VH-VL binders against Cytochrome c-type protein SHP (shp). Designs and how they scored, part 25

Target 1, 112 residues: Cytochrome c-type protein SHP (shp), of Cereibacter sphaeroides (p81238)
Amino acid sequence: GDTSPAQLIAGYEAAAGAPADAERGRALFLSTQTGGKPDTPSCTTCHGADVTRAGQTRTGKEIAPLAPSATPDRFTDSARVEKWLGRNCNSVIGRDCTPGEKADLLAWLAAQ
Key: E = the ipSAE of ESMFold2; O = the ipSAE of OpenDDE; V2 = 0.75 times the mean of E and O plus 0.25 times the DockQ between their complexes.

## First folded at step 12 (VH-VL; framework fv_rolinsatamab)

Design j3 (from i5 with heavy chain S102T S104G; at its last look DockQ between E and O 0.80; V2 from the best seeds 0.00; counts 0 for: pae E 3.8 > 2)
Fold by ESMFold2, look of step 12:
Structure j3 (fold): chain C 112 residues (1-112), chain A 120 residues (1-120), chain B 107 residues (1-107)
Amino acid sequence: as target 1 above (112 residues)
Amino acid sequence: EVQLVQSGAEVKKPGSSVKVSCKASGYTFTSYYMHWVRQAPGQGLEWIGEINPKSGRTYYNQKFKDRATLTVDKSTSTAYMELSSLRSEDTAVYYCARGGYTSGWYFDYWGQGTLVTVSS
Amino acid sequence: DIQMTQSPSSVSASVGDRVTITCKASQGISSYVAWYQQKPGKSPKLLIYDASTLQSGVPSRFSDSGSGTDFTLTISSLQPEDFATYFCQQYYRYPLTFGGGTKVEIK
């Protein structure tokens, strides 16, 4: 793609005005939320808690692992990352993620 | 029940330092950010900085970067804010405040506040 | 830094009145606003976050609206316990910043 995980993270850090915190990203990913769709209370609803494993949609279709260790093409296409963030943040949280939330999530996921 | 209990009021001279404690209870201390916010008499609220109690990561408002130090003691579930080179303008109530679990940079629980008075 | 400009600085109102407080951001912050209530001598208390989510235990007479740069907090029917100072806060970008406050006082 058009980018790398490090470049994406740096861009989101610049927009947020602070360095990412991968631990905060992990906590957000694993958390249960009430603001989004009832059927997707957490990112783990579709992706599971172990991001090196395949996930599934609510209709049972397989989703490739989020971890770059298992799916090397992860986080190398800026448009695809923005689509994933948009879909996931809105269905789970009920809003777009802030630049800081995006930086945190990617910092954690990219290290997996 | 989430509670944040802060140390008592302090009177300091210009040029000295103060260290305010904030003991947390009723939740998993290392799973939430701790923030520090101050309020000068009759004034608004000013964010000082944040600390991730699990990793020790800190980030500061640039206004305070060279004078503020945030730390935690995980074994006692206690956060600390130290402010050095005190000036009269630092007279304020200092609050610890917990960030929301869902990566919220808003503050769902606040300590009772610690009045720090800086005067000669 | 993102400046949050809050107006009015004070409101004189009676029990039962509808009160609105506005907060304007110096740049677009999407919906990343929280609102706090502070009574004299007390710590701030979170009322609303994520631009419409009411904190647990907060009465339904509190609501907000807005996106982008313009936000409002509404108290639909003022109660005696609502006389306090109210602050908005943005969390779109560091440093986190607050509005100057709006004091709601008894007429």
Scores: ipSAE 0.334, ipTM 0.802, lowest interface PAE 3.8, mean pLDDT 89
Fold by OpenDDE, look of step 12:
Structure j3 (fold): chain C 112 residues (1-112), chain A 120 residues (1-120), chain B 107 residues (1-107)
Amino acid sequence: as target 1 above (112 residues)
Amino acid sequence: EVQLVQSGAEVKKPGSSVKVSCKASGYTFTSYYMHWVRQAPGQGLEWIGEINPKSGRTYYNQKFKDRATLTVDKSTSTAYMELSSLRSEDTAVYYCARGGYTSGWYFDYWGQGTLVTVSS
Amino acid sequence: DIQMTQSPSSVSASVGDRVTITCKASQGISSYVAWYQQKPGKSPKLLIYDASTLQSGVPSRFSDSGSGTDFTLTISSLQPEDFATYFCQQYYRYPLTFGGGTKVEIK
């Protein structure tokens, strides 16, 4: 790919104007939201709470584990990551994630 | 019911320090960021910094980085803001405000405010 | 830092009036804007966040619109309890910053 988890996080931190907080990222990932789609109240809805394991879409399609430790090529394509975050943040939160939220999420995911 | 109760008004001399407390109740203290915002008389709002009560992680407005110190006592669900080297322009009402972990960085609950007056 | 330029600084209005307050960001901030109401001697109260979501308990006469750099808070029909100062706030980028405030006064 054209990037790495560390590079992506650094970019989002730069845009956010603050360092990432992996703990806040974890909390967001595991949280139940009411602002997004009713059938996707959480990131865990599709990915599960254990991101080292495979998840599945609402249609039953398998999703490879989010954790780079389990899926090495995760977060190595900048455009793909942006597309993914755009879609999923809107599905769960009901809006685009802020650069800081992206940084926090990736910081936690990359540490798994 | 979520409540943030701050310590009482302070009168300080220039060059001294002030430490304001904010006791939280009605929610899980470590599940929300705590922010500090001040408002000079008749003026707007100015963000000072934030603290993650769970980890103790802090981040400050550059303007206050060298003078402000945010801390928490998890056992009492209390947040503290200390501001040193006080000057007259630090005269303001200081607010603690709850910010989200899982939502945007806006403030859904505020303390009642603590007036800090700095004068010779 | 992102500056939030709020206008007008004050507005005189009557009960039943439509009131519009504007905030302009110095750069694009998507929809990461919150609005607050503050009455004299009181703490700010959250009204709207994410530039469109009404905080629980806030009357529907309050609404927000805008994205990018221009944001507008609208009170469709001003009520007696709405006379106060209003602030916008951005949370796109640190440091978090507020508008200068708009005082809505009785005409």
Scores: ipSAE 0.874, ipTM 0.949, lowest interface PAE 0.4, mean pLDDT 96
ESMFold2 (binder alone), look of step 12: mean pLDDT 92; pTM 0.949

Design j4 (from i5 with light chain D50E; at its last look DockQ between E and O 0.79; V2 from the best seeds 0.00; counts 0 for: pae E 2.5 > 2)
Fold by OpenDDE, look of step 12:
Structure j4 (fold): chain C 112 residues (1-112), chain A 120 residues (1-120), chain B 107 residues (1-107)
Amino acid sequence: as target 1 above (112 residues)
Amino acid sequence: EVQLVQSGAEVKKPGSSVKVSCKASGYTFTSYYMHWVRQAPGQGLEWIGEINPKSGRTYYNQKFKDRATLTVDKSTSTAYMELSSLRSEDTAVYYCARGGYSSSWYFDYWGQGTLVTVSS
Amino acid sequence: DIQMTQSPSSVSASVGDRVTITCKASQGISSYVAWYQQKPGKSPKLLIYEASTLQSGVPSRFSDSGSGTDFTLTISSLQPEDFATYFCQQYYRYPLTFGGGTKVEIK
């Protein structure tokens, strides 16, 4: 790919104007939201709480683990990551994620 | 009921330090960020910094990075803001404000404010 | 830092009036703006966040709009309890920053 988790995090931190907080990222990932789609109240809805394991879409399609430790090519394509975050943040939260939220999410995921 | 109760007004000399407390109740203290915001008389609001009460992680407005210190005491659900090397322009009402944990960006509950007056 | 330029600094209005307050961001911040109300001697009170989400207990006469750099808070029909100072705040980028405030006072 054209990037790495570390590079993506650094870019989002730069855009956010603050260092990533993996704990905040974890909290966001595990949280139940009410602003998004009713059938996707959490990131865990599809990916599970253990991101080292495979997830599943609402239609039953298997999703490879989010954790780079389990899926090495995760977060190596910048355009793909942006597309994914755009879609999923809107589905779960009901809006685009801020640069800070993106940084926090990736920081936590990359540490799994 | 969520409450943030701050310590009383302070009068300080230039060059001294002040430490304001903010006792939280009515919610899980470690599940929300605590922010500090100040307001000079008749002026707008200025963000000082934030602290994650669970981890102790802090991030400051660059303007205050060298003078402000945010801490928490989890056992008493109390947040502290210390500002050193006080100057007259630090005269303001200082607020603690609760921010989200997953989204620590806006403030849904505020302390009543602590007036800090710096004068010779 | 992102500057939030708020206007007007003050506005005189009567009960029942439509009041509009504007905030302009120095750069694009999507819709990450919150609005607060502050009365004399009191702490700010959250009104709106997450683009048009009213904080619990906030009357529906309060609304906001905007995206990018221009944002507006509207009070559709001013009530006696609405005379106060209002602030916008951006949370797109650190440091978090506020507008200069708009004092809504009795005409």
Scores: ipSAE 0.819, ipTM 0.934, lowest interface PAE 0.5, mean pLDDT 96
Fold by ESMFold2, look of step 12:
Structure j4 (fold): chain C 112 residues (1-112), chain A 120 residues (1-120), chain B 107 residues (1-107)
Amino acid sequence: as target 1 above (112 residues)
Amino acid sequence: EVQLVQSGAEVKKPGSSVKVSCKASGYTFTSYYMHWVRQAPGQGLEWIGEINPKSGRTYYNQKFKDRATLTVDKSTSTAYMELSSLRSEDTAVYYCARGGYSSSWYFDYWGQGTLVTVSS
Amino acid sequence: DIQMTQSPSSVSASVGDRVTITCKASQGISSYVAWYQQKPGKSPKLLIYEASTLQSGVPSRFSDSGSGTDFTLTISSLQPEDFATYFCQQYYRYPLTFGGGTKVEIK
């Protein structure tokens, strides 16, 4: 694609004004939220807690693993990453993610 | 109930250092960011920096980057802020403050504050 | 750094009054503002965060509005315990910054 995981993370870090915290990204990914859709209380609802494994939609359709170790071209297309973040942050949390949340999430996911 | 209990007031001379403690209880210490914020007498609030107690990640307001050090002791659920090369303008109440659950960048619980007075 | 300009610096009001406090960011911060109450000699207390979400135990007479650069905190009917200093805080970008405060005083 048009980018790399490192370049995407650096861009979100610049927008946030600080280096990411991957552990905070992991905590956010695993968290249970109440602000979004009732059917998606967590990113793990569709992706599972082990991001090296395939996930599924609420209708049972398979989602390729989020981890680059299992799906090597993850986080190499900036438009696809922004779309994923937009959909998942709004579905789970009920709002757009902040630049810091985006940096944290990608820092964790890209290392998986 | 979440509680953050800070160490007592300190009087320091210019050029010295101070280390303020913040003992946390009522929650899983390593699951929430800890922040430090200060308030000079009659003044507003100023963010000093943050620490993730689980990973040890710190990030500082650039104003304090060369003088502030944030640490934790996981075994006692205690956070520390050390400020070196003290000046009279460092006279302030220093607060520890816990980051929020849904977003770690606002502060849902605060310690009682520690007055640090810097004078000769 | 994002500067938060809070106004007024003080307001004199009576119990039952509607009080409005404003906060202006030096650049767009979406809706990432939190509001705090601080009584004399006490630490700040979180009132509102995110899209007007009240912290647990905060009375519904407190509300927030705004997006982008201009934000307001409203107390719909001032109570005796509401006489305090109020601060806004942006959490869009580091360093985290606060407004200068608004002291709500007894008229």
Scores: ipSAE 0.497, ipTM 0.859, lowest interface PAE 2.5, mean pLDDT 90
ESMFold2 (binder alone), look of step 12: mean pLDDT 92; pTM 0.945

Design j5 (from i5 with heavy chain S104G, light chain S30K; at its last look DockQ between E and O 0.91; V2 from the best seeds 0.00; counts 0 for: pae E 3.0 > 2)
Fold by OpenDDE, look of step 12:
Structure j5 (fold): chain C 112 residues (1-112), chain A 120 residues (1-120), chain B 107 residues (1-107)
Amino acid sequence: as target 1 above (112 residues)
Amino acid sequence: EVQLVQSGAEVKKPGSSVKVSCKASGYTFTSYYMHWVRQAPGQGLEWIGEINPKSGRTYYNQKFKDRATLTVDKSTSTAYMELSSLRSEDTAVYYCARGGYSSGWYFDYWGQGTLVTVSS
Amino acid sequence: DIQMTQSPSSVSASVGDRVTITCKASQGIKSYVAWYQQKPGKSPKLLIYDASTLQSGVPSRFSDSGSGTDFTLTISSLQPEDFATYFCQQYYRYPLTFGGGTKVEIK
């Protein structure tokens, strides 16, 4: 790919104007939201709470684990990551994620 | 019911320090960021900094980085804001405000405010 | 830093009036805006976040619109309890910043 988890996090931190907080990222990932689609109240809805394990879409399609430790090529394509975050943040939160939220999420995921 | 109760008004001399407390109740203290915002008389709001009560992680407005110190006591669910080298322009009402951990960086609950007056 | 320019600084209105407050960001911040109401001697109260989500317990006469750099808070029919100062806030980028405020006064 054209990037790495560390590079992506650094870019989002720069855009956010603050360092990432993996703990905040964890909280966001595990939270139940009401602003998005009723069918996707949480990131865990599809990915599960254990991101080292495979997830599943609402249609039953398997999703490879989010954790780079389990899926090495995760977060190595910048365009793909943006597309993914754009879609999923809107589905779960009801809006795009801020650069800081992206940084926090990736910081936590990359540490799994 | 979520409540943030701050310490009482302070009168300080220039060059001194002030430490304001904010006791949280009605929610899990370590599950939300605590922010500090001040408001000079008749003026707008100015963000000072934030703290993750769980980890102790802090981040400050550059303007206050060298003078403000945010801390927490998890055992008492209390957040503290200390501001040193006080000057007259630091005269303001200081607020603690609960910020989102998982839902944006806006503030859904505020303390009642603490007036800090700096005068010679 | 992102500057939030609020206008007008004050507005005189009567009960039942439609009141519009504008906040302009110095750069694009998508929908990462919150609005607060503050009454004299009291702390700010959250009204709206994400530029469209009404905080629980806030009357439906409050609404927000906008994306990018221009945001508008609207009170469709001003009530007696709505006379106060209103602030916008961005949370797109640190440091978090607020507008200068708009005081809604009795005409």
Scores: ipSAE 0.894, ipTM 0.954, lowest interface PAE 0.4, mean pLDDT 96
Fold by ESMFold2, look of step 12:
Structure j5 (fold): chain C 112 residues (1-112), chain A 120 residues (1-120), chain B 107 residues (1-107)
Amino acid sequence: as target 1 above (112 residues)
Amino acid sequence: EVQLVQSGAEVKKPGSSVKVSCKASGYTFTSYYMHWVRQAPGQGLEWIGEINPKSGRTYYNQKFKDRATLTVDKSTSTAYMELSSLRSEDTAVYYCARGGYSSGWYFDYWGQGTLVTVSS
Amino acid sequence: DIQMTQSPSSVSASVGDRVTITCKASQGIKSYVAWYQQKPGKSPKLLIYDASTLQSGVPSRFSDSGSGTDFTLTISSLQPEDFATYFCQQYYRYPLTFGGGTKVEIK
């Protein structure tokens, strides 16, 4: 990859204008939302609440764990991270995530 | 029903401090960020800062960083805003406002406001 | 800091009128705008967030549009209870900032 988790988080913090709060990121990840697709009310719909475990697509195909402890090269490719954020934020919330939401989510996920 | 009930109006001298309380009820206090916003008479709204009531972590508008202190007491579900070195231009209604802990930097519930008047 | 320039500062209107209020951000903020209503002597009330989502209990005559730097709140047919001051707020980046307000008054 072209980046590291620390570099990605720092970039999103700079765009947001404040340090990340990983606990806010966890809460967002676990939350139930109404603005996105009806069949993806939460990030946990596909990824589960335990991010050290494999998730699944809506068609049942396996998604590698989000946690770097289980998938060590997570968050080392900036284009892949932006794509994941775009898909998940739009599917769950119904919009792109703010820089602050991205910073919070990554700060939490990268520590898993 | 979500409620944010603030302490009563205060009259202060320049150079002193004020501490406004905001008691929350009707929801899980530690799950939602608390924000503080002020409004000078007849004027617009100005964001002061935020606090994560679970951890006590704060972030401030740079304008207030040296004078504002946000705290919480989790056991009483109460947030506090202290503003020191008061000036006449600090005369305003001070609001606590709930932001989403899990999402959102927009404020879905507001306290009734606390008028702080700074005059010599 | 991102400045939110709100116009007009006041509007005189009659019950049944369509009213539009605009906010312009000093830089691109995508759709991260919220709108508030404030009646005299009361605290602000959230109307719309994410530039299109109505808060629960807000009448459908309220809507907004916009992305990037230009945003509009529309009241399609004013009711007596809509005479108030309206504020926009950006939440794209810190510090969180508000427009200067638009007072909607009876003509």
Scores: ipSAE 0.439, ipTM 0.849, lowest interface PAE 3.0, mean pLDDT 90
ESMFold2 (binder alone), look of step 12: mean pLDDT 93; pTM 0.951

Design j6 (from i5 with heavy chain G100A; at its last look DockQ between E and O 0.91; V2 from the best seeds 0.80)
Fold by OpenDDE, look of step 13:
Structure j6 (fold): chain C 112 residues (1-112), chain A 120 residues (1-120), chain B 107 residues (1-107)
Amino acid sequence: as target 1 above (112 residues)
Amino acid sequence: EVQLVQSGAEVKKPGSSVKVSCKASGYTFTSYYMHWVRQAPGQGLEWIGEINPKSGRTYYNQKFKDRATLTVDKSTSTAYMELSSLRSEDTAVYYCARGAYSSSWYFDYWGQGTLVTVSS
Amino acid sequence: DIQMTQSPSSVSASVGDRVTITCKASQGISSYVAWYQQKPGKSPKLLIYDASTLQSGVPSRFSDSGSGTDFTLTISSLQPEDFATYFCQQYYRYPLTFGGGTKVEIK
């Protein structure tokens, strides 16, 4: 890959103008949202609450664990991460994630 | 019902410090960020800083980083803002405001405000 | 810091009028804008967030449009209870910043 979790987080922090908060990222990941698609009310809908385990799409396709501890190359492609966040933030929240939300989410996920 | 109840008005001399309290109720105190915003008479709103009541993590507007201190008491669900080295320009109504659930960067509930007057 | 330039600073209007308030960001902020209403001696009240979502309990006569740098709050038909000061706020980047406010006064 062209990047690392630490590099991605640093970039998002720079864009946000503030350091990431993993606890806020955790809260967002586990939250139930009403602004996105009805069938994806939470990040946990597909990925589960335990991100060290495999998830599943709405169509039943398996998703590799989000945690780098279980999937080492998960956050090593910057373009792929942006694509992932773009799609999933819109599906769950109903809009793009702010740089701060991206920083918070990755900070928590990278620690798992 | 979510409520934020702040302490009463303060009159302070230049160079002194003030500590405003904000008691939260009607929700899980540690699940939402608490922010502080002030408004000088007849003026706009100015963001001071935020605190994560669960972890104690704070982040400040650079303008206030050397003078403002945000704290919480989880046992009483109370947030505090202390501002030191007060100046006449610090005369304002100070608000505590809850960060929204989905995005902690806009404010869905506000305290009633605390007027702090700084004069010699 | 991101500056939010709000205009006009004040506007005189009558009940039933269409009122438009503009907020311009000094840089692109996507749709990360909130709008607040404040009445004299009271705290700000959240009206709209994410530049399109009405806060619970807010009348449908309030709407927001815009993305990037230009944002507009519209009151389609002004009601007596709508005379107040309105503020925009961005939350794309720290520090969080507000517009200067627009006072909607009775003509």
Scores: ipSAE 0.824, ipTM 0.932, lowest interface PAE 0.5, mean pLDDT 95
Fold by ESMFold2, look of step 13:
Structure j6 (fold): chain C 112 residues (1-112), chain A 120 residues (1-120), chain B 107 residues (1-107)
Amino acid sequence: as target 1 above (112 residues)
Amino acid sequence: EVQLVQSGAEVKKPGSSVKVSCKASGYTFTSYYMHWVRQAPGQGLEWIGEINPKSGRTYYNQKFKDRATLTVDKSTSTAYMELSSLRSEDTAVYYCARGAYSSSWYFDYWGQGTLVTVSS
Amino acid sequence: DIQMTQSPSSVSASVGDRVTITCKASQGISSYVAWYQQKPGKSPKLLIYDASTLQSGVPSRFSDSGSGTDFTLTISSLQPEDFATYFCQQYYRYPLTFGGGTKVEIK
């Protein structure tokens, strides 16, 4: 694609005004939220807690692993990343993620 | 119940340092960001910085970055804020404030505040 | 830094009145605003966060609205316990910044 994991993270860090915290990104990914759709209380609902493993949509369709170690082209297409963030943040949290949330999530996921 | 209990008021001379403690209870200390915010008498609120007690990550308002130091002691569930090279304009009530579960950038519980008075 | 300009600085109101407090951000911050209440001699208390979610225990007479740069806290029917100073806070970008406060006083 049009970008790299490092470039995406740097862009979100610049928008947030601070370096990412990958541990906070992990905590957000694993968290149970109440603001979004009832059937997607966590990112792990579809992706599982082990991001090196395939996930599953609500209708049973397989989702390729999020981790670049298992799916090497992750986080190399800025439009696809924004689509994933938009869909998942709104389904789980009930709003778009802040720049800081995006930076944190990407910093953690890209290292997996 | 969640509680944040801060150390008592301090009177300091210009050029000295102060270290304010914030003892947390009623929740898992390492699962929530801790922030520090100050309020000068009769004025608004000013964010000083944050610490992730689990990882030790800190980030500071650039206004304070060379003078403020945030630390935690996980074994006692206590956060600390140290401010060095004190000036009279640092006179304020200093609060610790817990970042919320759903997002670490706003604060659902606050300490009672610690008045730091800087005067010669 | 994102400046949060709060208005009015004070308002004199009676029990039962509708009170509206405005915050304006110096740049677009989407909907990332939280609101706090502070009574004299006490620390701030979170009222609203996360796109109009009321903190537990906060009465439903409190609401907020807005996106982009203009945000409003509304108290639909002022009660005696609502006389306090109110602050907005943006959490879109570091450093986290607060409005200057609005003191709601008894008329």
Scores: ipSAE 0.708, ipTM 0.898, lowest interface PAE 1.3, mean pLDDT 91
ESMFold2, look of step 12: ipSAE 0.661; ipTM 0.891
ESMFold2 (binder alone), look of step 12: mean pLDDT 92; pTM 0.943
OpenDDE, look of step 12: ipSAE 0.812; ipTM 0.930
ESMFold2 (binder alone), look of step 13: mean pLDDT 92; pTM 0.944

